# Designs tried in a protein design chat: VHH binders against Flagellar brake protein YcgR (ycgR). Part 7

Target 1, 263 residues: Flagellar brake protein YcgR (ycgR), of Thauera aminoaromatica (c4kar8)
Amino acid sequence: MAELSTPSPASPAPLDGGRGDELEKFTLRGARQILQLLQDLITHRGLITAHTGGGHSFMTAVLKVDEERGRVVLDPSPDPQANRRALAAPRLTCVTQLDGIRIQFPLVGLGEGQDKGRPALFAPLPAEMLRLQRREFYRLQVPLAHELSCLLKAEDLARKPVEVSARVIDIGAGGVAVVVPTGAAEFVIGGTLPACRLALPDGEPIELDLEVRNLNRQTQRNGTEQLRVGLRFAALPRAADTRIQRYIFKTERALNAKARGGL

## First folded at step 1 (VHH)

Design cc13 (framework vhh_8fcz_2)
Fold by ESMFold2-Fast, scan of step 1:
Structure cc13 (fold): chain B 263 residues (1-263), chain A 121 residues (1-121)
Amino acid sequence: as target 1 above (263 residues)
Amino acid sequence: QVQLVESGGGLVQPGGSLRLSCAASGFTFEDYAMNWVRQPPGKGLEWVSGISWSGGSTTYADSVEGRFTIIRDNDKKMVYLQMTSLKTEDTAVYYCARSIEYGTPFSYDYEGQGTQVTVSS
């Protein structure tokens, strides 16, 4: 089964509510935070899958937040049966995604009515919202000052071995994105690059196998053409995984401290 | 402001054809891969098809391979989904989605409002 066949990060299956203790650190309970997040969903026209229970769900969106009455206004389904199921449900579990971050929240006490003469669904503001950034989808934008590089072992057009030192532009738990000059090597989506060497600031380069996931052409402002290559970590050793995660956490903390006026 | 506006949905009989359109604005269209995803009534999102920044590479879900064709026109900032041999199970809201990387469903960073396709006799 190819990984490209898996659902996107926007895939709307709900997280298990019985995992409350493990998800508490990702749960927003502040009224201002909840209002801001709902407003962000309106601004970005975020599509919401509302689960009504019994394996049923429908697509909706937040149309507006009525702060004065403490409620959200939702777009009803074009399917009347979905709306009837929603109104009969004791609870909706709403699942959406914003900028790669999974958002999940309950709505209790759904009602129907009109907004500006059009059918609408209404519910009290949720008391909590889960905002979960999945670690495997998180991509740290690598600061240019770090000069992070990966020595790729690839092939040229004639299928002869070539080594390319590529600049790492982002890094996550599952892989890196690199930039290479156009024509430096040939890449095939799904192809494996064995024994590449990832250079992190502290310690020896990490030897690892990389799988080509994505290719994207980029023309820079100075007119030079570069290829952006998305690469997945294949068979990542535990020691390498630990070093990569340590780099990500350390860099995140440094960037957050700088943003807060530390530097 | 990134905008994706889908159109072209409607009611069609089994075995029929439809062409969906997506108009993009607010970003450098030719630098991004584009995708079609769909949501059948009462079910989750399903990735349908993807096309590279240049249009030189396309990929399809097994369920639509050979029946659907994804096309882009970078001059017009449009992406299209040509659907043929439509089946009742193709009934869904169809969404246009931008990705920052080609060939992966994990890289969606924006989706549009959708267009409804209903396949019934």
Scores: ipSAE 0.000, ipTM 0.132, lowest interface PAE 16.1, mean pLDDT 77

Design cc14 (framework vhh_8fcz_2)
Fold by OpenDDE, second read of step 2:
Structure cc14 (fold): chain B 263 residues (1-263), chain A 122 residues (1-122)
Amino acid sequence: as target 1 above (263 residues)
Amino acid sequence: QVQLVESGGGLVQPGGSLRLSCAASGFTFEDYAMNWVRQPPGKGLEWVSGISWSGGSTTYADSVEGRFTIIRDNDKKMVYLQMTSLKTEDTAVYYCAKLTPYYEGSSYFDVEGQGTQVTVSS
């Protein structure tokens, strides 16, 4: 009887885990603010993940804002099936990031057409846009060049202790996502991995306890299967927290500078 | 805080039926697609079924298509999974999950609940 340890309340609240009242502080409803934010997304060529429901999504971008008609123009998916799903969906949930801030907004009433002779998707302007500034919601996508890794102390299918070196793909104040080869270890959601080691570029690995929060099997373009593991920091020393925050901040700044045409 | 509480699991014979329930709280339920995922013994998490925010669209894994039905009640903040023609391969801990999107086009299922055990055994 593996005592499923009650998930400690400190899991980074999913974006929506804030009391409705907390999210309201981050919700833009003003027409001018919405238009400005959409224009910013255009200017920065922000990639948007549009969720159509049922676990399906496609990548898009805002191509244009038509203020006169009160609509947004979106880049269609190269996948016709994704476009069909989008058009059939009563609501799209669009998610993106600008300057390290997560942005989420709904689109309803999606239609297809042409913009300047090119296929496009059209939707009325969103009624609201969520701009999440809280650090707790932010996950830094780790640049491949940084080669962050986490040594996981896990168990195999036979419950033998195994150590798995996992690549860190994203990091936030509340945890990390890692990728491991399929079959490298057995992960149980809600399970704790004690005394793991997170390797940051700035010094010695950080020893910490990790809680498994989610699992996702991913097939790479080359056909290789990987397991994405979402891990919460179960116990993080203050010094470690500071190092993680510093790394995130430094990396974000560097990425933003590069995006602005700097080095 | 997001809370998902699964129930309705149990022991059933092959060919039998079960209905799982999930009670959701701590988020705007009607804004999210809801999913069922399962973890078979010794295996990773497997997606089972999803339902759109409005309930107007449903999707199923190939392994359960035609046997399982997902429904939701937004007023009650409930998600259900009706399972029929159960097989031994359906033995797993079942979790209700909200889809969490990532910027790079990936999504994951954040499992907050303890799950409910479904055992199909002759």
Scores: ipSAE 0.000, ipTM 0.201, lowest interface PAE 11.9, mean pLDDT 82
Fold by ESMFold2-Fast, scan of step 1:
Structure cc14 (fold): chain B 263 residues (1-263), chain A 122 residues (1-122)
Amino acid sequence: as target 1 above (263 residues)
Amino acid sequence: QVQLVESGGGLVQPGGSLRLSCAASGFTFEDYAMNWVRQPPGKGLEWVSGISWSGGSTTYADSVEGRFTIIRDNDKKMVYLQMTSLKTEDTAVYYCAKLTPYYEGSSYFDVEGQGTQVTVSS
């Protein structure tokens, strides 16, 4: 079994084309799935790096899906040379990221014109899209309505043990990101928080050890300060892993159903 | 109207440093994430760095991580890009771009200004 080379979610570099067999399980070929993913990119204003070959690329976005004509409308580059290279290329390899998930797709038959009087690029809908959701890279944005929390066992500025209830803002197989009020506890990148408790809606809290991976201080629009903490699962028991995956898949299915139902 | 005016570029030797500035006007600056993007000669736009509306979060392209620092001053409506350890591959026109604020890089940007040219050569 060959090891799958997966670049950083933020990396614009295309995945190795020789790994077709390894990537097939992540490839979407259903017309409805492709349309939904393109619409998600539009809704979230996903930035796309379009590779034209020869080491050249440009930044674009999907502006619109024209289902009647079976095509996507793309934002042209402000560089006329980049647009000329794109139009001359036999194929664009488009790479983007949506909620920490790498998305890659080909566009063939690029043309130019106008959309609502503005310059635009057009291409037929892709026949396939790669959505690389390896379990360790997938991050579910936790719905606010779920009020998911994690009780952190940390230390305050005086090195005294403190328990902090933190709101979980995203969750994946590899960890969670939480929000903590500024000053509630002290965190050190690489430090371990033992015996924390992750509360999921469908059972008893999960007791687990967390490693601090990143820290971001944020000031809200209303002036409130908060700390965002990225936490890695240091040693996740099988039963806990199963429950977290069930929550992620159940929530994703519910969100997808709600999007289709228009509620 | 929305205006973004980039400055601070120039000719510098490999290993050198430059600080780019972006002066914003015509919109509620503190409501928008800001980015630096660049266009190397003969290539398309390449995202370089981003900063959240408050300045509390920053992100960088792998090619510049550890060498560039993005900062903002909301009172002055300015974004800066501090560049160190410059390489010939950093030669490009640099643009300041605002994003509609969406989480985790799922944002579209507008490049409004003329940019500022950075040339790294010996």
Scores: ipSAE 0.000, ipTM 0.112, lowest interface PAE 18.2, mean pLDDT 75

Design cc15 (framework vhh_8fcz_2)
Fold by ESMFold2-Fast, scan of step 1:
Structure cc15 (fold): chain B 263 residues (1-263), chain A 122 residues (1-122)
Amino acid sequence: as target 1 above (263 residues)
Amino acid sequence: QVQLVESGGGLVQPGGSLRLSCAASGFTFEDYAMNWVRQPPGKGLEWVSGISWSGGSTTYADSVEGRFTIIRDNDKKMVYLQMTSLKTEDTAVYYCARGEVYYSTLGPSDYEGQGTQVTVSS
């Protein structure tokens, strides 16, 4: 009997591979498909969360695909410790999103060097990529200009109540991912944060209960550390669900209209 | 495989009403946003309305807001466009289209239906 650890759609955390048969239908193994998907990540300037293990990750991006040498070139972290963890890891688990679709792939045999005189990380092309095209995994990346925040009711290390204003980085039908400064509060996977307040542009903050689904300490591309917290909506009222879906739908619509130049 | 079949178009007078229907098959209907787009005679495609995967959120082009209502029935795999207060400018072939992402995407797709003609004339 295996317990599956499937992260919420709000999280950059890796999807549990414990049910291989269910994930197999979403797994790309064709060399042409893999190359095309990696090129799409470059074209859309997709940010990748690379998990190095032990709850650590860093933000990277695919800089180029070297088809002749069969490898990807990645943007290194400005934090030398994050790069050392990555190079020491037996495997990176890379998680990203393209057009609302969750993409996950392993990189094995990470090395360091230079690309055109700039520091770079290199890895062989992945043999497989997971592409989860399902509603439950859809995540809208929240535009920075929207300044979405969620006021979290949490506890500090001494179990005292604390309120933390967290920036919402992505949002879906089932939850949100937020970023908090490291040490601002203590979070426990499976713990409930009652009466939190989600601020959406059109109206008063939505009061809701949130369940902690995953935690990840992430080194940003500028070298700063932040804690990313994946939060599930617990017992979401219908009016709140409608407002959240409306926000996601309208924002996606506006982003698509901008990308397509007037349709 | 993926099929979208529109119906319900016809001739109607200005100020009249029509209900368009779209029957979907060949995909997991409840996982996708659905859209209505139209093409007036001699003009390009114009997006009209969209509805989220659950039906909990809708959006409309400025030209139709307050006059049109998009509805979906996930059990029957149907999407509808209820049109009221029709204007001559609403004359077009209407197509339903599956979103490429779960909420909305717009553009030509192999997943557009055959269309249904709406003519608004006196």
Scores: ipSAE 0.012, ipTM 0.411, lowest interface PAE 9.1, mean pLDDT 81

Design cc16 (framework vhh_8fcz_2)
Fold by ESMFold2-Fast, scan of step 1:
Structure cc16 (fold): chain B 263 residues (1-263), chain A 119 residues (1-119)
Amino acid sequence: as target 1 above (263 residues)
Amino acid sequence: QVQLVESGGGLVQPGGSLRLSCAASGFTFEDYAMNWVRQPPGKGLEWVSGISWSGGSTTYADSVEGRFTIIRDNDKKMVYLQMTSLKTEDTAVYYCAKHSYDLFGTEYEGQGTQVTVSS
């Protein structure tokens, strides 16, 4: 666990900085457990980020599980390039979140065809799934209505300083994930972004040093491309930590109230 | 097109040594951290070692620390894994990766190189 650098059940990025032996205790290999999790993703309409390697990913969902044929049916990307990358990849890494629990699984042997007359992607049932249900790894999926942003201090292709306003898509104790337009700045895994400014409700922006942990080019449902950047808090003052935790708790409480049929 | 080509694997007896190589192309090699990841037969991926973009920092899985050494040559765009005191549990396909470790292998870009440690 001490080697995990981006602990987040809600982050679209693959879990990284960890070791296989550390994560083995969270890996499910029972066929019935795997089938149940896939059915839960269908029932809750869970959105999945599918990573094709080389920093590329696309958004999908499980449409159904075909137990007789031993396969899953996935929603294809509206971007033909993303589908071609997926079909050419030796393996997809699928990442999603369900009720605060991070779920990650491989798909191997992806094919294309039709389901009920509509285009679909097919893959054999995964032999294993990661289910990470730990408090310290929790991340909040940021509601769009909150319009959270982080002003990133980065560099362009010529190594000149640029400032980029990025939308925050998830947040946790260890960091944030943001989206930026493709080409807005250059990011390097392991690179540091000093003096970035995180805008939370209820006060002044928080000045933070961030480290780049993950980079994913993602095609959206409307076919546009964006860059998703996973950022770790390099150093977090106690006051900033308190404000972030307060925001997470308050938002989580409100979302839980709505899920229970609140007012 | 990012391309990583692993080589140097083979059959070796317990206690032996091997050096794995990874040739990189299609990206600005000197700007990225590099990793070695392995997949034992019938198991998931296991992170082995990492090296920073400059080579100034290295890190290792507990199971290999003191036995393996990761090295990079930015001029040649190469990453190496020097393996000593090999054990049967080191038997795996080894991959190099531009991105950090991932359980399910999409962080690697190449075909891998097979290491078998057996009597």
Scores: ipSAE 0.000, ipTM 0.128, lowest interface PAE 15.9, mean pLDDT 77

Design cc17 (framework vhh_8fcz_2)
Fold by ESMFold2-Fast, scan of step 1:
Structure cc17 (fold): chain B 263 residues (1-263), chain A 123 residues (1-123)
Amino acid sequence: as target 1 above (263 residues)
Amino acid sequence: QVQLVESGGGLVQPGGSLRLSCAASGFTFEDYAMNWVRQPPGKGLEWVSGISWSGGSTTYADSVEGRFTIIRDNDKKMVYLQMTSLKTEDTAVYYCATSGYQFTYEPSGMDVEGQGTQVTVSS
């Protein structure tokens, strides 16, 4: 339902894959909120990477909001070829940040002209803008080949202590999402799992406390039911935070390099 | 709260050199990619160079490749742009910016907050 990021070689993994409902709360659809956010980007001179598809992007900025004509005015690229690609594209996916907050929005129907005697690009106001307010909302999709796991200390359905090795499917600065077989353990939203162990490459497992934030039951193609569990880092020592961030950076960089190919 | 303060600009002859500095505060500098962006008189913003969080990867615009070097000092929370073989077309206000993604140096989502530092290359 919510229109998430178009896949782009210059962006991290697309914001999709079962977390779309979680991102809806960060999607601005009100005209006043959209206008205010665009004005904030103008005030803070926010640089925007506009993805035109085919691995191409250019740098722009919002120069003005033209409320009378219902459009944004954008700074054209100094590269005429980039501007021609943008005008030919069916959609731009615009990515920017404000004080470390990720902002993403589509622009459709790009045109060119002049504003106050200067070349400019124009597009209708976006109908929605994604604003991810904190670092913990960024999630790296963990490559299956990495075999990342987290040993969870939980209770089974009979309230007995149990250890469950869970596959880590995504990871961010604020937590992980894991997959467990249905019935392996009981999870309660808001409950704490103490002394769990996150196995990253390059060292000993990290011992950490995890808070259960969400639960999502899914049926796989083979008919097997699995439980996706979203877990927040309840407290994270600086050394552990550094190792997690290094893993995210290293993996994201490698994925971006592969996606861009020879670009 | 994120604050970036650029300095080191000035007037220089063609073929000369300058080193720009950017002092960062208000965020975990060592976790963010950093970029230099410039705006020539009467033109739009142009991305110049980027450096990863660790300094292990750098990238440059074609117009400056081989002439400019980006470096960072995470202990001092500084990023630098060493400019050599300066040309008149390098005349611009230079800004430093954080990447829109904490872990990449790509020019995707950058904040340009400061007043920048003016570089003028003329005889």
Scores: ipSAE 0.000, ipTM 0.244, lowest interface PAE 14.6, mean pLDDT 77

Design cc2 (from cc1 with K98R D99G Y100T S101Y L102H G103L Y104S P105E E106Y F107G Y109L; framework vhh_8fcz_2)
Fold by ESMFold2-Fast, scan of step 1:
Structure cc2 (fold): chain B 263 residues (1-263), chain A 120 residues (1-120)
Amino acid sequence: as target 1 above (263 residues)
Amino acid sequence: QVQLVESGGGLVQPGGSLRLSCAASGFTFEDYAMNWVRQPPGKGLEWVSGISWSGGSTTYADSVEGRFTIIRDNDKKMVYLQMTSLKTEDTAVYYCARGTYHLSEYGDLEGQGTQVTVSS
């Protein structure tokens, strides 16, 4: 049946170790490659979800790599209980993305101390890092200027049909993440939204069925709340898949050229 | 069935040249970016080069920029990697991979790869 422990494309959940033979081709074990990837995470200020076990996680980042001591320095959680849980855990499973590529690595032997007078967490360098370059895990952060939207066909609290135009914040081969105002519609993980319409810049909206994969409530700086909804493409015709791929490819190429100072 | 078959590897001296080939079948080749990826002995995968679906755009890892050239022939469903000024550090099994969306991102490795050995 379904692929065991494959996370939703929009989910930071860790991958199952039962996929070890499939994941070997995506596993970095060279010391130089591991150091380079950790440095890339520092350079891009990549946010890391660190899973401590028992359904608990906290948000962190790699602050620096101490090559002489063979360790990474991590930003501690502002929640002291999260830090205590992390220190008590036999391992952390760290999950992040860099340029749309899913990255996962273990940290074992976590300790605490200070770096330049500020609290910090320390761990030995990981012996391996997973750099998972599968199409279904790739996510393009959609430029605001593109005004990409998806018209969702959902239900309100009274189970009445509603249509909600949601802003697409990221897109991949397997689905989209959208933002809707809190209370605009009700969503249930595993629920199907039929005949939704994804508007791409290249013309006609794509009609498709979407499955709700995850939900997250976001509070904006002005105090208003929005719901982030991760949506899987339940059935995707080849023509629609091609259009989505072309959009992602062209957009990411343009963003990369701009990042190099070219555009 | 998606199939990618790499060939053209071999033993070469530092400063030498090789041309790798990848034959694709089982998908709409002209709709996908294509990539070359390598795995040095005892190390993980390293992305080398990417080419857009049309061949109009290419990108390279810093370690191979100016030495390698990626080319595609959509009519023949082939992608190539022309390697010049080879270094001992280029020793690896080379794979071609169907691109995802970003020119430096690739999907699953479908083939068995082709071995390149650069000896002094």
Scores: ipSAE 0.000, ipTM 0.139, lowest interface PAE 17.4, mean pLDDT 78

